# VH-VL binders against q9nrl2r1430to1533, part 104

Target 1, 104 residues: q9nrl2r1430to1533
Amino acid sequence: GGVHELSAFEQLVVELVRHDDSWPFLKLVSKIQVPDYYDIIKKPIALNIIREKVNKCEYKLASEFIDDIELMFSNCFEYNPRNTSEAKAGTRLQAFFHIQAQKL

## First folded at step 7 (VH-VL)

Design s40 (framework fv_erenumab)
Fold by ESMFold2-Fast, scan of step 7:
Structure s40 (fold): chain C 104 residues (1-104), chain A 122 residues (1-122), chain B 110 residues (1-110)
Amino acid sequence: as target 1 above (104 residues)
Amino acid sequence: QVQLVESGGGVVQPGRSLRLSCAASGFTFSSYAMHWVRQAPGKGLEWVAVISYEGSDKYSVDSVKGRFTISRDNSKNTLFLQMNSLRAEDTAVYYCAKYTSYGLRSYYFDLWGQGTTVTVSS
Amino acid sequence: QSVLTQPPSVSAAPGQKVTISCSGSSSNIGNEYVSWYQQLPGTAPKLLIYENNKRPSGIPDRFSGSKSGTSTTLGITGLQTGDEADYYCATWDDSLSGYVFGGGTKLTVL
């Protein structure tokens, strides 16, 4: 059920946060650090926000959780050129996520 | 001619005010966050404040909160630091610095001014 | 009480290699890119290394940076008298919501 799924979401988010390639995704991009980010990215999101939503039971379906994680990766690839360390970290973390998400 | 030039420093008594300016040239000033960094005589670098490219987000070190206000005028390519209720420990060379980044979580100063000296003494 | 800890001084002979360490925590070096700045006597600081290990145009490859966990190091090979300066590591600190510098390391060429 729903409760079991939410427990699985928490475990998956913890595994993502602990991954070496999570650093671009841990918290929201700052306007001070990246001034044009919010002009390009219309729905910003990060692992700390996703984890908070899990803890507040805001995900009713596994698909909603997966959509937020995929939005995070989509934002990364939209803003960062493919040859950047951010995009490469995103590619590796997304592959890791797809393997772990099989448990959902 | 990519440069930052600070001005407005001087000698003042404790409790007085000063306004520092930093004139930017040779780059699109309105596209970058700007910082103030200070250095007391014979001491290390201390970050003071930052302002976002459009001016809406600001952060400062706790020791100056409520006393210092960072602002900018993008039409004049100028950064400001309004310093009120000055204390002896505010004595330092004040540098303005340009932040630049092309990616997430990068935070570095690729351009520095030469600094302006503020001395607070009685 | 600097947030980032550096040795106060380091020295080596001309032509040798020197390494300057910088230690932080998970709220700064552990989750942010690190920069290094060189300050020659009487001058403004200059960017030496950015994004942990990248050099700006004009910085020779004798200068290198590396990061591991919550620590970072600056390496200088082929040491020259013109390298005598104060060196600062720096990064953003998430818990403080501000930029932080190490205490600085004075490099002396013997």
Scores: ipSAE 0.014, ipTM 0.631, lowest interface PAE 7.1, mean pLDDT 87

Design s41 (framework fv_erenumab)
Fold by ESMFold2-Fast, scan of step 7:
Structure s41 (fold): chain C 104 residues (1-104), chain A 122 residues (1-122), chain B 110 residues (1-110)
Amino acid sequence: as target 1 above (104 residues)
Amino acid sequence: QVQLVESGGGVVQPGRSLRLSCAASGFTFSSYAMHWVRQAPGKGLEWVAVISYEGSDKYSVDSVKGRFTISRDNSKNTLFLQMNSLRAEDTAVYYCAKFTSYGLRGYYFDLWGQGTTVTVSS
Amino acid sequence: QSVLTQPPSVSAAPGQKVTISCSGSSSNIGNEYVSWYQQLPGTAPKLLIYENNKRPSGIPDRFSGSKSGTSTTLGITGLQTGDEADYYCATWDDSLSGYVFGGGTKLTVL
């Protein structure tokens, strides 16, 4: 492949980043802001890390990419109670992801 | 009653060590991250260190890294701050504080101890 | 040095209203929730306001918080002599990657 062609994974990550509900997922949670997060969440991940992995060609199968996105949502629902803005954003973004992922 | 009680402060010479303790009661200590916050005479509040609820993760302000160590004993409901190589600028009242957050925002201290005074003088 | 600016002192009479300002930047108050703490003379700080305008149980409704842009204010109505204290605003600072407190405001009830 060439530097001038976006992969399907890159296109999907860009759509997720541009979505209004991406704000809880853009970068890793700060240990200072939320110190108990890393006690509860053992496999932290965020869209910036996933995008980096895509750009470094670390996903060999669509299932590996999908697993990392689903881990991100799973972490959100594990840490954040259902009535939080974070959990609500996660629910809407996950639904959007499921629709877009049908293209993979 | 829900409370935090600090102890271990005192007057010491520069270069010496002190160990502060914070005894927790009235809540499930092992379920919350715990912090140390200090206040120098006539100055404002300064965050010092945090420890996760199981004790696996620790973070501290750069000015105390390598000198101060935060730790906890969940079986005794007690938080500690080991302070080595003390300097005049470490002179302050040291508060134990319980942290709470709801979601990824709203970081605040919902419970504070009464404080213990550390004076570093020659 | 404090990155959140508060007036060093404010004063008012019993029964009056007072507001305490706290000014920051887009890297702190502009992007993050704000908390306020009350410190009575010789005592530990106590949480007064969290998430800009919410009160913990036990804090009377005469205490209120508001946020506008990169500034926040603490409002106190029906002032009592027991309100004489130091008040601190606090929030996260994205540029410093740390929790920061205002310099504190001493409220004198004359």
Scores: ipSAE 0.006, ipTM 0.582, lowest interface PAE 9.0, mean pLDDT 85

Design s42 (framework fv_erenumab)
Fold by ESMFold2-Fast, scan of step 7:
Structure s42 (fold): chain C 104 residues (1-104), chain A 122 residues (1-122), chain B 110 residues (1-110)
Amino acid sequence: as target 1 above (104 residues)
Amino acid sequence: QVQLVESGGGVVQPGRSLRLSCAASGFTFSSYAMHWVRQAPGKGLEWVAVISYEGSDKYSVDSVKGRFTISRDNSKNTLFLQMNSLRAEDTAVYYCAKWTSYGLRGYYFDLWGQGTTVTVSS
Amino acid sequence: QSVLTQPPSVSAAPGQKVTISCSGSSSNIGNEYVSWYQQLPGTAPKLLIYENNKRPSGIPDRFSGSKSGTSTTLGITGLQTGDEADYYCATWDDSLSGYVFGGGTKLTVL
C-alpha cells in the first residue's frame, strides 16, 4: 500500500504494543524459557517481527497484515491452555485488535 | 527424593581449571532447562549459565564466555560446568538450579542445590 | 552494574509490614515474568514468588508480589524474626540474553 496505509499498520501495531495485554506477544518466545514451544508451534511470530515487516513495507495487502496478527493469536491459543494468564491476555488483546482492525 | 547435589569445588590457583557436577534425582531431569548461579563471599546472586532440556541451546553471562562451558548428560541425570582460566573474581559458591515454566513467558527456579565452593587464590 | 535495582536494606518490627521494591527496564521486568527468592543466612536461595504474584505450595500468604510497568514489589505482612534474610528479585533480560538478579535487600526484624 501507500504512505497513508503504512501509517495505519504502524499505528495499529503501536496500539497493540501499548495495550496492557501485549506482554506475551512483544518478542519471540525463547527456547530456553519455553523449551517445548518450537516443537508445538511451527510458524512463530511476535509483535516486534510484525512491526519490522511493516517498517520494511513487506505487507502489500491489509489481509496479509491481519493474517500475521491472527497467526500470533492462533499460536498463543494452540500452545497455552485456556485458563492461563497468556491465553486470557490473548483473548482480550484479540478482541481489541478486531475492534481496531475495523478502521483498516 | 527430589534433589540437586553439586560437587567438584575446591581451592585452585588462578589460570587453572575445575569441572563442577550437579547430580539430579527425583524428577525427570531430561524435561527441564538447568542453570548455574553463583554467589561471591558477602555478595549477591549472579546468574552464570543455562542449558536447554535437550542440550542444544546455551546462554552464559558475558564475563565467563570463552572460559566456562555448560553441558549435560541426560542419560546420567547430570549437569556440568567446565571452568577454564579461573580468576580470583570467580571465587564463589556455585549452585545448580532447576528451571520450571507453565506458560509462554514464565520461568522460575523451583529447586536449588546446596552449592559447592570454588576458591581461586594464590 | 545493577540491571535490577533494590534498596540494600529494610527494617521493621515484629508484626509490622514491609515492601521491598525492584526496578528494571522494558528489556527485563517490563517484558518478562518476575520471581522473588529468599535466602536465609548460610542457606541456598528458596523460591518465594513466581510469575509476578503466585506463591508455591508451602509459602504463607503473608508474602505477596505485584508488578507494574518496569517495577515489581514484594510485600511481607505480620513480620516474624524468621523472616530475616536477603531477598532477591529476578527475571530474564532480553537485551543481555540472560537471567538477572537484583542486588538483594537485607531485611532486619528489629
Scores: ipSAE 0.000, ipTM 0.579, lowest interface PAE 12.8, mean pLDDT 86

Design s43 (framework fv_erenumab)
Fold by ESMFold2-Fast, scan of step 7:
Structure s43 (fold): chain C 104 residues (1-104), chain A 122 residues (1-122), chain B 110 residues (1-110)
Amino acid sequence: as target 1 above (104 residues)
Amino acid sequence: QVQLVESGGGVVQPGRSLRLSCAASGFTFSSYAMHWVRQAPGKGLEWVAVISYEGSDKYSVDSVKGRFTISRDNSKNTLFLQMNSLRAEDTAVYYCAKYTSYGLRGWYFDLWGQGTTVTVSS
Amino acid sequence: QSVLTQPPSVSAAPGQKVTISCSGSSSNIGNEYVSWYQQLPGTAPKLLIYENNKRPSGIPDRFSGSKSGTSTTLGITGLQTGDEADYYCATWDDSLSGYVFGGGTKLTVL
């Protein structure tokens, strides 16, 4: 269970962080740089937060981990118009995630 | 419609204080970070300070840290700059500016006030 | 010292093209969007280019922006006497935790 799942989650987060399209997702959006972000996005999240939760054993089920990753992509598509480099990176990274998540 | 109107500038002696105000209209003031930018006579633009939309996060240029305080009152749609211990080198036109962004990286000032002049002289 | 370097002046004749450069580093232009501002004599600055290469409403397509690595450029074609102004590049600097402007470039149309 828990130990194996934690190792699998950490491996997947590391793969996501190292992907070329991870740049919009590495850390929380700055309130100073993008202030309207927090008016629109009510549940902000980023890969550094997800990795911290993995390291603290806060995910008890694979579905909880998957939900946080999907929330991250959902936030990206809600805030960023479809034609932005952020949205395009999100689309590619989400496809990569879906392939890798089949192993969870 | 969409405007920033500044006030509070004037001529003041070194060591004194001034409080600048910037009145916002025509947009949802409480949703945007706000900045102060200054320009000394004959010189370029210098960023001074920024405040987040809710007022909890602030950054300023090191040369004014401890002397200038940026604040806002969202109920009055007003941005402030409290300037203490003024020095000759603080002489400048002070602009308030609205930040906006379309993506997760970058800042730009899509709206500027007309500026208010601060002259620090004996 | 300015962390974004611009030439102090540039000049060209009416109808010609001019390019204004702005050079930074990986902590600013290298990882952030860039904006450009035009300041006509005696007026407040106004937004000319945002997010590297986009124009706000009302800015003619004679004005263009581009970014490559840690540098960005403003291009102006079909120069007019009304383009005489100071031009500033600007971006966020991660190492300073602050917004930075280039030193400004004075454009003279001869």
Scores: ipSAE 0.007, ipTM 0.597, lowest interface PAE 9.7, mean pLDDT 86

Design s44 (framework fv_erenumab)
Fold by ESMFold2-Fast, scan of step 7:
Structure s44 (fold): chain C 104 residues (1-104), chain A 122 residues (1-122), chain B 110 residues (1-110)
Amino acid sequence: as target 1 above (104 residues)
Amino acid sequence: QVQLVESGGGVVQPGRSLRLSCAASGFTFSSYAMHWVRQAPGKGLEWVAVISYEGSDKYSVDSVKGRFTISRDNSKNTLFLQMNSLRAEDTAVYYCAKYTSYGLRGFYFDLWGQGTTVTVSS
Amino acid sequence: QSVLTQPPSVSAAPGQKVTISCSGSSSNIGNEYVSWYQQLPGTAPKLLIYENNKRPSGIPDRFSGSKSGTSTTLGITGLQTGDEADYYCATWDDSLSGYVFGGGTKLTVL
C-alpha cells in the first residue's frame, strides 16, 4: 500500500501514455469538440486526469486506481461503435493494461 | 435537397439585436451538432458557437459570451442565433454548418449554408 | 495572428502545381485530424479535404492533402482559373478547447 503503490501507479500510467494505442485516452473529450459525448458518458476520465490523481496521492488502494482505468475503457466502448479505430485502440490498450496490472 | 438556408441578417445600429435562423433540409437534423461560423469583410473564418444534437449543451467563443445565444428547434429543423448588444466588430457574413465527427478524431463541416449578412453601423 | 499559420497568397499559371502550407502546434495539427475548405469569390466555404487526406464525393483528385508533424499542406495540380479562391486549413485546438481556422491563403491563377 501507500507510497509503493503510488510509485507503481505512476510507472504504469507512463507506460499507458507511451503505448501506440493511448491516443483516444490522453485527454478529456472536449464538450466543444464532441458535445453529445457528455449526454452519453456520465463519469468522464482520461489518462491526464488519472496521472494528476496519482501525483496528488488520491489513490490509496490499487483497486481505486484500477477502477478509474477500467472506467476509462468502459466509457470508450460505450461511446464508440465496435468498428471504430477508437474502440480497437481501447481493446488493445485494455489488454496491455490487464497484463501490466498484475504487477500491482 | 440536402441544404442549410440562413435568414435574419440586416443592417442595425450598435447596441441593437438580431435573431438569425438556419433552416435544414434533406438530412436528420436532430442527429447532428450544429455550428455558427462568421466571416468579417475581407477577413478569415471564425467559429462562433455550437449546440449539441438534442440542444442541452451549448458553447460559444469568448468574444460573444453573454451577448449571443445559440438554440435549436428539432421539430422545425431550425437552428437559431440570438445576437444582443451588437458591436461594429460583429459585422460579418454568418454561416450555419453541419458538424460531422468520426469518433474522437476527424471533426469537420461537411455542409454549409449560403450565409446571411449582418452589418452593424451607425 | 491566427493559431494556424498560412501564407496570405500564392500564385501560379494555368496547368501548374501549387502547395499551400499550414503550420500549427502539438495542441492542434500535431494531435488532431485536419480539414481544408475552399471559398470561391462570393460563395460559402466548401469542404475540400477531411481527415488529413480524404476527398468528399465530387472533389477531383488533383486536390490532395498531407500532414507531417505539426504542419499540413494542400496540393493542387493542373491549375484552372476556376481554382481562384481562398483556402483555409482547420482543426480542433486542445489548449483553446475550440475549432480553429488558418488565416486563409488567396490563390491567384495568372
Scores: ipSAE 0.013, ipTM 0.591, lowest interface PAE 8.9, mean pLDDT 86

Design s45 (framework fv_erenumab)
Fold by ESMFold2-Fast, scan of step 7:
Structure s45 (fold): chain C 104 residues (1-104), chain A 122 residues (1-122), chain B 110 residues (1-110)
Amino acid sequence: as target 1 above (104 residues)
Amino acid sequence: QVQLVESGGGVVQPGRSLRLSCAASGFTFSSYAMHWVRQAPGKGLEWVAVISYEGSDKYSVDSVKGRFTISRDNSKNTLFLQMNSLRAEDTAVYYCAKYTSYGLRGYAFDIWGQGTTVTVSS
Amino acid sequence: QSVLTQPPSVSAAPGQKVTISCSGSSSNIGNEYVSWYQQLPGTAPKLLIYENNKRPSGIPDRFSGSKSGTSTTLGITGLQTGDEADYYCATWDDSLSGYVFGGGTKLTVL
């Protein structure tokens, strides 16, 4: 999209990265440290990949950007049991995202 | 505490090299773009260079292109500025600064170091 | 010279209000967020305003920012002697692919 659309997506990703609960989402899960992750999660994604797509103008619609962020949270809740620090961080960050996304 | 500490400044002759370091603590260094900003004696702030959070993307002001190289080591929470072919006009206090963005575009410098002085003179 | 234009100096009396202007173009202020910095003598710069009009924790509400078109302003009310400093506007410039600072404005409180 346009310069304004890129700035809005980049701002939202920046806000997510800066959030205390972003740590499970900054980079792709390591295949070495968590080998069963990729047997369960078929469409892995992380904030660094979403940032790259924003910078390369790969999102043509806000819905495409939102879908990638929601996929990231969906993967978190599918792999991680509710009582884990990852799932708790994901719940808080997703709520924050929903508030910020209203500005798109 | 959130802190940036610069080192490596000094007095050097024109044409020589210096490498500046900036040690980061108290935040997730690998999540943010980092910048170098300088200020010549009695003058205003001048942006020098930026590096993205992963180190893959870099930009610098035209006056230092080909002479200065910005780099980072995320495993050591350290930012670097390699300065080659130094000129008298490079004389300044050099600040490292944390961006509010992981990328090259962004919004503000929320954390600054205290600065390290580079003097280029004969 | 600076890509962003600020007046070199402004002055006002204690308790008064001052406004510092910063003018740019469509490649910088016109399409990017603006930040403002305070630099007290002998110190590193300190963030006052980010994203055009937001204040970091610890910055009093007598400091305010605003943006209109290709220009931005820093407002300071209730001036105190401790406000004597250099003030800089700053933003990203798309045409230069780099960050730019205004030339700075020296505030004197007399």
Scores: ipSAE 0.000, ipTM 0.560, lowest interface PAE 15.9, mean pLDDT 85

Design s46 (framework fv_erenumab)
Fold by ESMFold2-Fast, scan of step 7:
Structure s46 (fold): chain C 104 residues (1-104), chain A 122 residues (1-122), chain B 110 residues (1-110)
Amino acid sequence: as target 1 above (104 residues)
Amino acid sequence: QVQLVESGGGVVQPGRSLRLSCAASGFTFSSYAMHWVRQAPGKGLEWVAVISYEGSDKYSVDSVKGRFTISRDNSKNTLFLQMNSLRAEDTAVYYCAKYTSYGLRGYYFDLWGQGTTVTVSS
Amino acid sequence: QSVLTQPPSVSAAPGQKVTISCSGSSSNIGNEYVSWYQQLPGTAPKLLIYEYNKRPSGIPDRFSGSKSGTSTTLGITGLQTGDEADYYCATWDDSLSGYVFGGGTKLTVL
């Protein structure tokens, strides 16, 4: 949407990046480091990709931005077993996101 | 048998080329990223290069960029390192290693080859 | 200088405990899991610890790992003569887009 909405997206992404639980989400998952990831996850995404899309004004609606963030969490829970540090970080960061998304 | 066996090492003069091979057996080679790691006489381990499971993504240490090329042939379960413009500083034992992960950031070498020796001397 | 810093040597008597430190930064240990490798003279490295503190099958519980911030430590209890080796910490470095090893620590059992 508008200028206010674009500023809100950037602010929210910055807050997510700075959160202690953002470490599994900062960059796109590497085919080198996680060779089976792209066989399991068909729509990979990460905070650096989402931030780039915000900066290039590729989100036309707040719902599109929210969908990309939720896809990121969905991918985390699909790939990582519940007892992993990744899944636990994803659970906490998703809760933080839901609170912050009320500002959108 | 689950193993990695390197070959192709030898003694060469500076400026020459060698191609190292690593033959994999006992696991699904095409499912894993593969690395080359070297160790100069009396020195520590130094990472050289990595290649993704399907072969499209590659990274290497700056000192070998433009001279060394990592490649793989999944149909033959073989990893390669093409070494051009060899220098005395490239003298080392070269190991191939299998990269394994659990979760997004848990990566380690669970299988190593025996190594092949490359000596660059005049 | 190594990207990951280890002491060059450590020594102890049989039956004693040793610890080997490995210090990095936010681009490596602070963001990625760490593994440890044992290299006996004349042999290839062998995986000893992965994901900071997990042991592969066949590695005795005398070997342990721990992590704090941008540093990790390998602990060896009940030290044996057969533990004499070089020990390396290792991880991926995001800023270099490559894998990095510590400089190695020579363990001597005296």
Scores: ipSAE 0.015, ipTM 0.630, lowest interface PAE 7.2, mean pLDDT 87

Design s47 (framework fv_erenumab)
Fold by ESMFold2-Fast, scan of step 7:
Order: sequence, then structure tokens, then C-alpha cells
Structure s47 (fold): chain C 104 residues (1-104), chain A 122 residues (1-122), chain B 110 residues (1-110)
Amino acid sequence: as target 1 above (104 residues)
Amino acid sequence: QVQLVESGGGVVQPGRSLRLSCAASGFTFSSYAMHWVRQAPGKGLEWVAVISYEGSDKYSVDSVKGRFTISRDNSKNTLFLQMNSLRAEDTAVYYCAKYTSYGLRGYYFDLWGQGTTVTVSS
Amino acid sequence: QSVLTQPPSVSAAPGQKVTISCSGSSSNIGNEYVSWYQQLPGTAPKLLIYDNNKRPSGIPDRFSGSKSGTSTTLGITGLQTGDEADYYCATWDDSLSGYVFGGGTKLTVL
């Protein structure tokens, strides 16, 4: 990694945020609103946190960035049953991510 | 039959304590977050407290913080509300209610108990 | 005062239609799913609508929900005397970090 990768990470995060299926991923899940979430999910993450890490140059390798995005989807599928709108949104957004990530 | 049955209500003097119980049956109690909701005479519904399915996380409305404690015993399928330092404004019917959705924005009560009445008077 | 604003009462005759409004803000209705509860006189509340517009099994299609911006509406068509009840909208409020109910609307069917 370098400046070329930072531009690519920022562009991809912006594309994910703008996607119609990003709504479950825009911000961290509230412990109060969903009190059992953090009993089940031990490494919480969301697009706003990932974008902040990109802007602070905390990703040294493309694999670290990809790992955080995949963790976000993994958390979604671990917490949300398959038939939920959250899980369905996650499935579609993950497919979109996999297509875009081929360019990284 | 899927149901919630509250008990433990009564008439009590200000400053005293009561413990409410809610017995659950017909569903896997240990898989759901549980709530207490109250309703003062002639007034609307007010959310009181929630407890996570394993009991590790608890949250309550500011007006009862430090006085009310929500707890559960999953081995007995029972939800509790320990109410200390009771005030006249705590007079209400207290309902236990089951949270039904794992969805991050889906947060609603699909099952309610019949309620138990708490009257705080001097 | 309630964070979610509902009219205190509404009335209509049998067979007519009625709508009950519920107004909030960007921290609640504008950002979260809404549910509606029916409370018949002397009984516990019952879930009527969840996730803005979905009905649980057993709730007739005369009941409908809709959400637009920071407001939500419960619609009831073909009114029956058995619909006479208090109706509450409810959702999560991000700024208060708590679940909130509207003040309730008393529906009178005469």
C-alpha cells in the first residue's frame, strides 16, 4: 500500500455508502436499541468506522481493508436470521462489494 | 400456549419496595430480550426497561435509574423487576413484553402479559 | 409531553374509514421502523402493525400502516364497533437511547 490504494479505498467506501442496501451498515449498532447484539458480536464495525480508518491512513494493506468490510458482512449474517431485511440487504451489498473489490 | 403472566403488584407506601415477576411459557424464553412497559391510570404507555436474552445487558428509562433493576432467570423462564424507593408517580399497570425481531431496526413487542397493578399511596 | 405526537381522539361511524397520524423527528420515525399497538378497553396492548406496514398473522387487511419522512399513519377501513380502542404508535429514539410511544389516540365508533 500507498496513496493509490487510499484513493481506491475511499472510492469503494463511498460507493458502498451510496448503495440502496447500505442502511444496516452505515453506523454502529446501538447497545441500548439492540441489547443482545454485543453478547453475540465481539468485533463490531460499520461503514462510518471503516471510512474514518481510511481517512486516518490506518489501513496499510488492501487485505486489511477487505478484512474489515468482510467482518462487517460476517457480523450481519451471524446476528440476523436469513429471512430478515438486514440479511437480504447484506447479501446484495456483499455481492456488489465482491465485484468492486476485484479492482483492488 | 404462548403467554406471559405478571404477578407481584399491590398497594405500597412511598419509599417501599416491590418485586414484579413475569412467567413465560410456550416459547424459548432464553432466546429473546424482554421488556417492562407501564401505564399510569388514564395515561399512555411508557417504556421502562429492557434486558438482553442472556441477562448481561440492561437498560432503563432515566426516571427509574438507580431505583428499578430488571433481571431474569432463564432456568425458570421468569423475568423480574425489582422496584425500590417507590414514588407516587410509579403508580401504574406494569406489563412485561417480548421483543420478537433480531433485525437491527425491527424493535417491537409481539407478545404482552395481562399486566399487574402497582399503587403507591400514603 | 410525548416525543411522538398523535391526536388525542378520532371518531367515525361503522363502515367508514379513519386515519390516525403520528409525528416524530429524524431521531425516531425518520430513522427507525415504526410499530402500532391496539389497546381495547381493560386489556393489554396488542401488536397491530410492525416494520412500518406489516401485519402479524390474524390482523385483518382493514388495518394498514404507512411511513413518510418523520411521520407515520395508521389506516382503518370498514370500521366496526369492536375497533373502539386506544391506538399507539411506537419506535426507537436515537437521541434519547430508548423506546418511545405516542400519547395515544382514542377511537370512538358510534
Scores: ipSAE 0.067, ipTM 0.706, lowest interface PAE 5.0, mean pLDDT 88

Design s48 (framework fv_erenumab)
Fold by ESMFold2-Fast, scan of step 7:
Structure s48 (fold): chain C 104 residues (1-104), chain A 122 residues (1-122), chain B 110 residues (1-110)
Amino acid sequence: as target 1 above (104 residues)
Amino acid sequence: QVQLVESGGGVVQPGRSLRLSCAASGFTFSSYAMHWVRQAPGKGLEWVAVISYEGSDKYSVDSVKGRFTISRDNSKNTLFLQMNSLRAEDTAVYYCAKYTSYGLRGYYFDLWGQGTTVTVSS
Amino acid sequence: QSVLTQPPSVSAAPGQKVTISCSGSSSNIGNEWVSWYQQLPGTAPKLLIYENNKRPSGIPDRFSGSKSGTSTTLGITGLQTGDEADYYCATWDDSLSGYVFGGGTKLTVL
């Protein structure tokens, strides 16, 4: 907890955003392109929302931050079939996240 | 034949209405979001409106909100733009365009119609 | 005023190379893949580049795209008179919930 941990969350979000495989996760899924997404996914989230929560000091514990990132990946795998570019990007980015999250 | 063909343009006085149509063929129309894009004489491209593949979600540029309505009839493979309260600044060539995305990203227009001309003059 | 900024014109001789820049912000180019369109005089636009740097089938490799941060560039090598056209960068803008185009660049091949 605290200010130092929030700075660590910001650094990790920046690393995720800069990763080549972040493209499915940068913003909330478009309602215009995938209207059935919000019928299937009950807790939508994206890196821009998580970053906003970090900046507003909404995460009190590292576990809360980690849970939101994991929700983001879980949503990806629930909506997208395994052989899609989205699911493959999610798999690689999630592996990267697990390595970086060890620092938290 | 994979194509989009616009119709319904013409010369009209300010305050009047026009309905543009875009007939799609050669692809599964109901699987793609569709857009209207316009271009005023001697000017650049300006996005107007988009409609989701099922027709449930729509967005438009602020300058046409309340005046233009985008709609589609998937049973007839046709996209529409209802234009009410037309103004001189609406004078443009109007293109319909097929929006290609694979999953969540990759928004781009892989197919364009030839355009239909709308001239609003007194 | 365009949300995406392009130079209004560029010119070069046949056989030369040219680059066309396009600058945006974090809500568009910084957060989305970019496409480029070619519009020959009197015709509808045609897709040149999609997903920042990919070419559709039928587009020669002398056309290339690149993206860095909130900016993107279209490169054209081995210029031909048939390349004389208007070129537009384009992407989705999150803050506007809409698609945006650059102001366009007129390429003159002299």
Scores: ipSAE 0.007, ipTM 0.598, lowest interface PAE 9.6, mean pLDDT 86

Design s49 (framework fv_erenumab)
Fold by ESMFold2-Fast, scan of step 7:
Structure s49 (fold): chain C 104 residues (1-104), chain A 122 residues (1-122), chain B 110 residues (1-110)
Amino acid sequence: as target 1 above (104 residues)
Amino acid sequence: QVQLVESGGGVVQPGRSLRLSCAASGFTFSSYAMHWVRQAPGKGLEWVAVISYEGSDKYSVDSVKGRFTISRDNSKNTLFLQMNSLRAEDTAVYYCAKYTSYGLRGYYFDLWGQGTTVTVSS
Amino acid sequence: QSVLTQPPSVSAAPGQKVTISCSGSSSNIGNEYVSWYQQLPGTAPKLLIYENNKRPSGIPDRFSGSKSGTSTTLGITGLQTGDEADYYCATWDDSLSGFVFGGGTKLTVL
């Protein structure tokens, strides 16, 4: 996409990062911190990686950006049981994202 | 039966080396990251180093970088700390600890050894 | 100096309650779960609280944990003389790429 689309992606990523429920998504999980994560999650992603891709103009379509954000949430729900604080944060942040993404 | 047993501590002069061992039993050692934590006489707990479950990723506190090396042998269920160029301020009880998590960012030590004492004095 | 700040001491009478505070920053308590450890005189530390507010098997419910923002607290009710110990908060610090402990709080039961 165009310059206007890239500015919209940056604005949305900034709003996601600032959200109280962003803490499980800010950075990639390390093998030291969660030993089985990379055995279960084959396509890891986090908001810092997505923001870097936005800044490097790697998203050509809004759908590509949306797919990466959705992958991030999908990974969260795949790894974390629904009763965890991570899964609850993911559910709330995903709902916020869906509302904001309607503006893309 | 689930336990960690440290060994290799002793009294050494500054500039010398020691190698600490931690023998693990009663759990699948190769599935957990392992830590070394120390405590100087009359002082608080200080984290020293961590090693990932497969041994490829390591981190240590800045004051020991270049002097201490953490390693493990999963075939022997044993954790090591190689301590070179020892200083008086390294005097402490050294504990090995098992790192456990049940979810993203839920990190804690659920099992501790009884410690081995290292005294560095002239 | 400790990255996580605890009061050096706290005291109360048997049967009373105490709260031990632990303050950090966004790189540690603000984005990570917290654990608490009890160290009785002359012994190794023991896990008391994990994931901010959960108790392992064998830890009585008079011990509790809570977290708000960049701070966490350990609550102890119904104090007993056997609770005299050093208490440490602990968490992972993203900026240091390492685990950090609070400076410790000595609990005296008078």
Scores: ipSAE 0.013, ipTM 0.634, lowest interface PAE 8.0, mean pLDDT 87

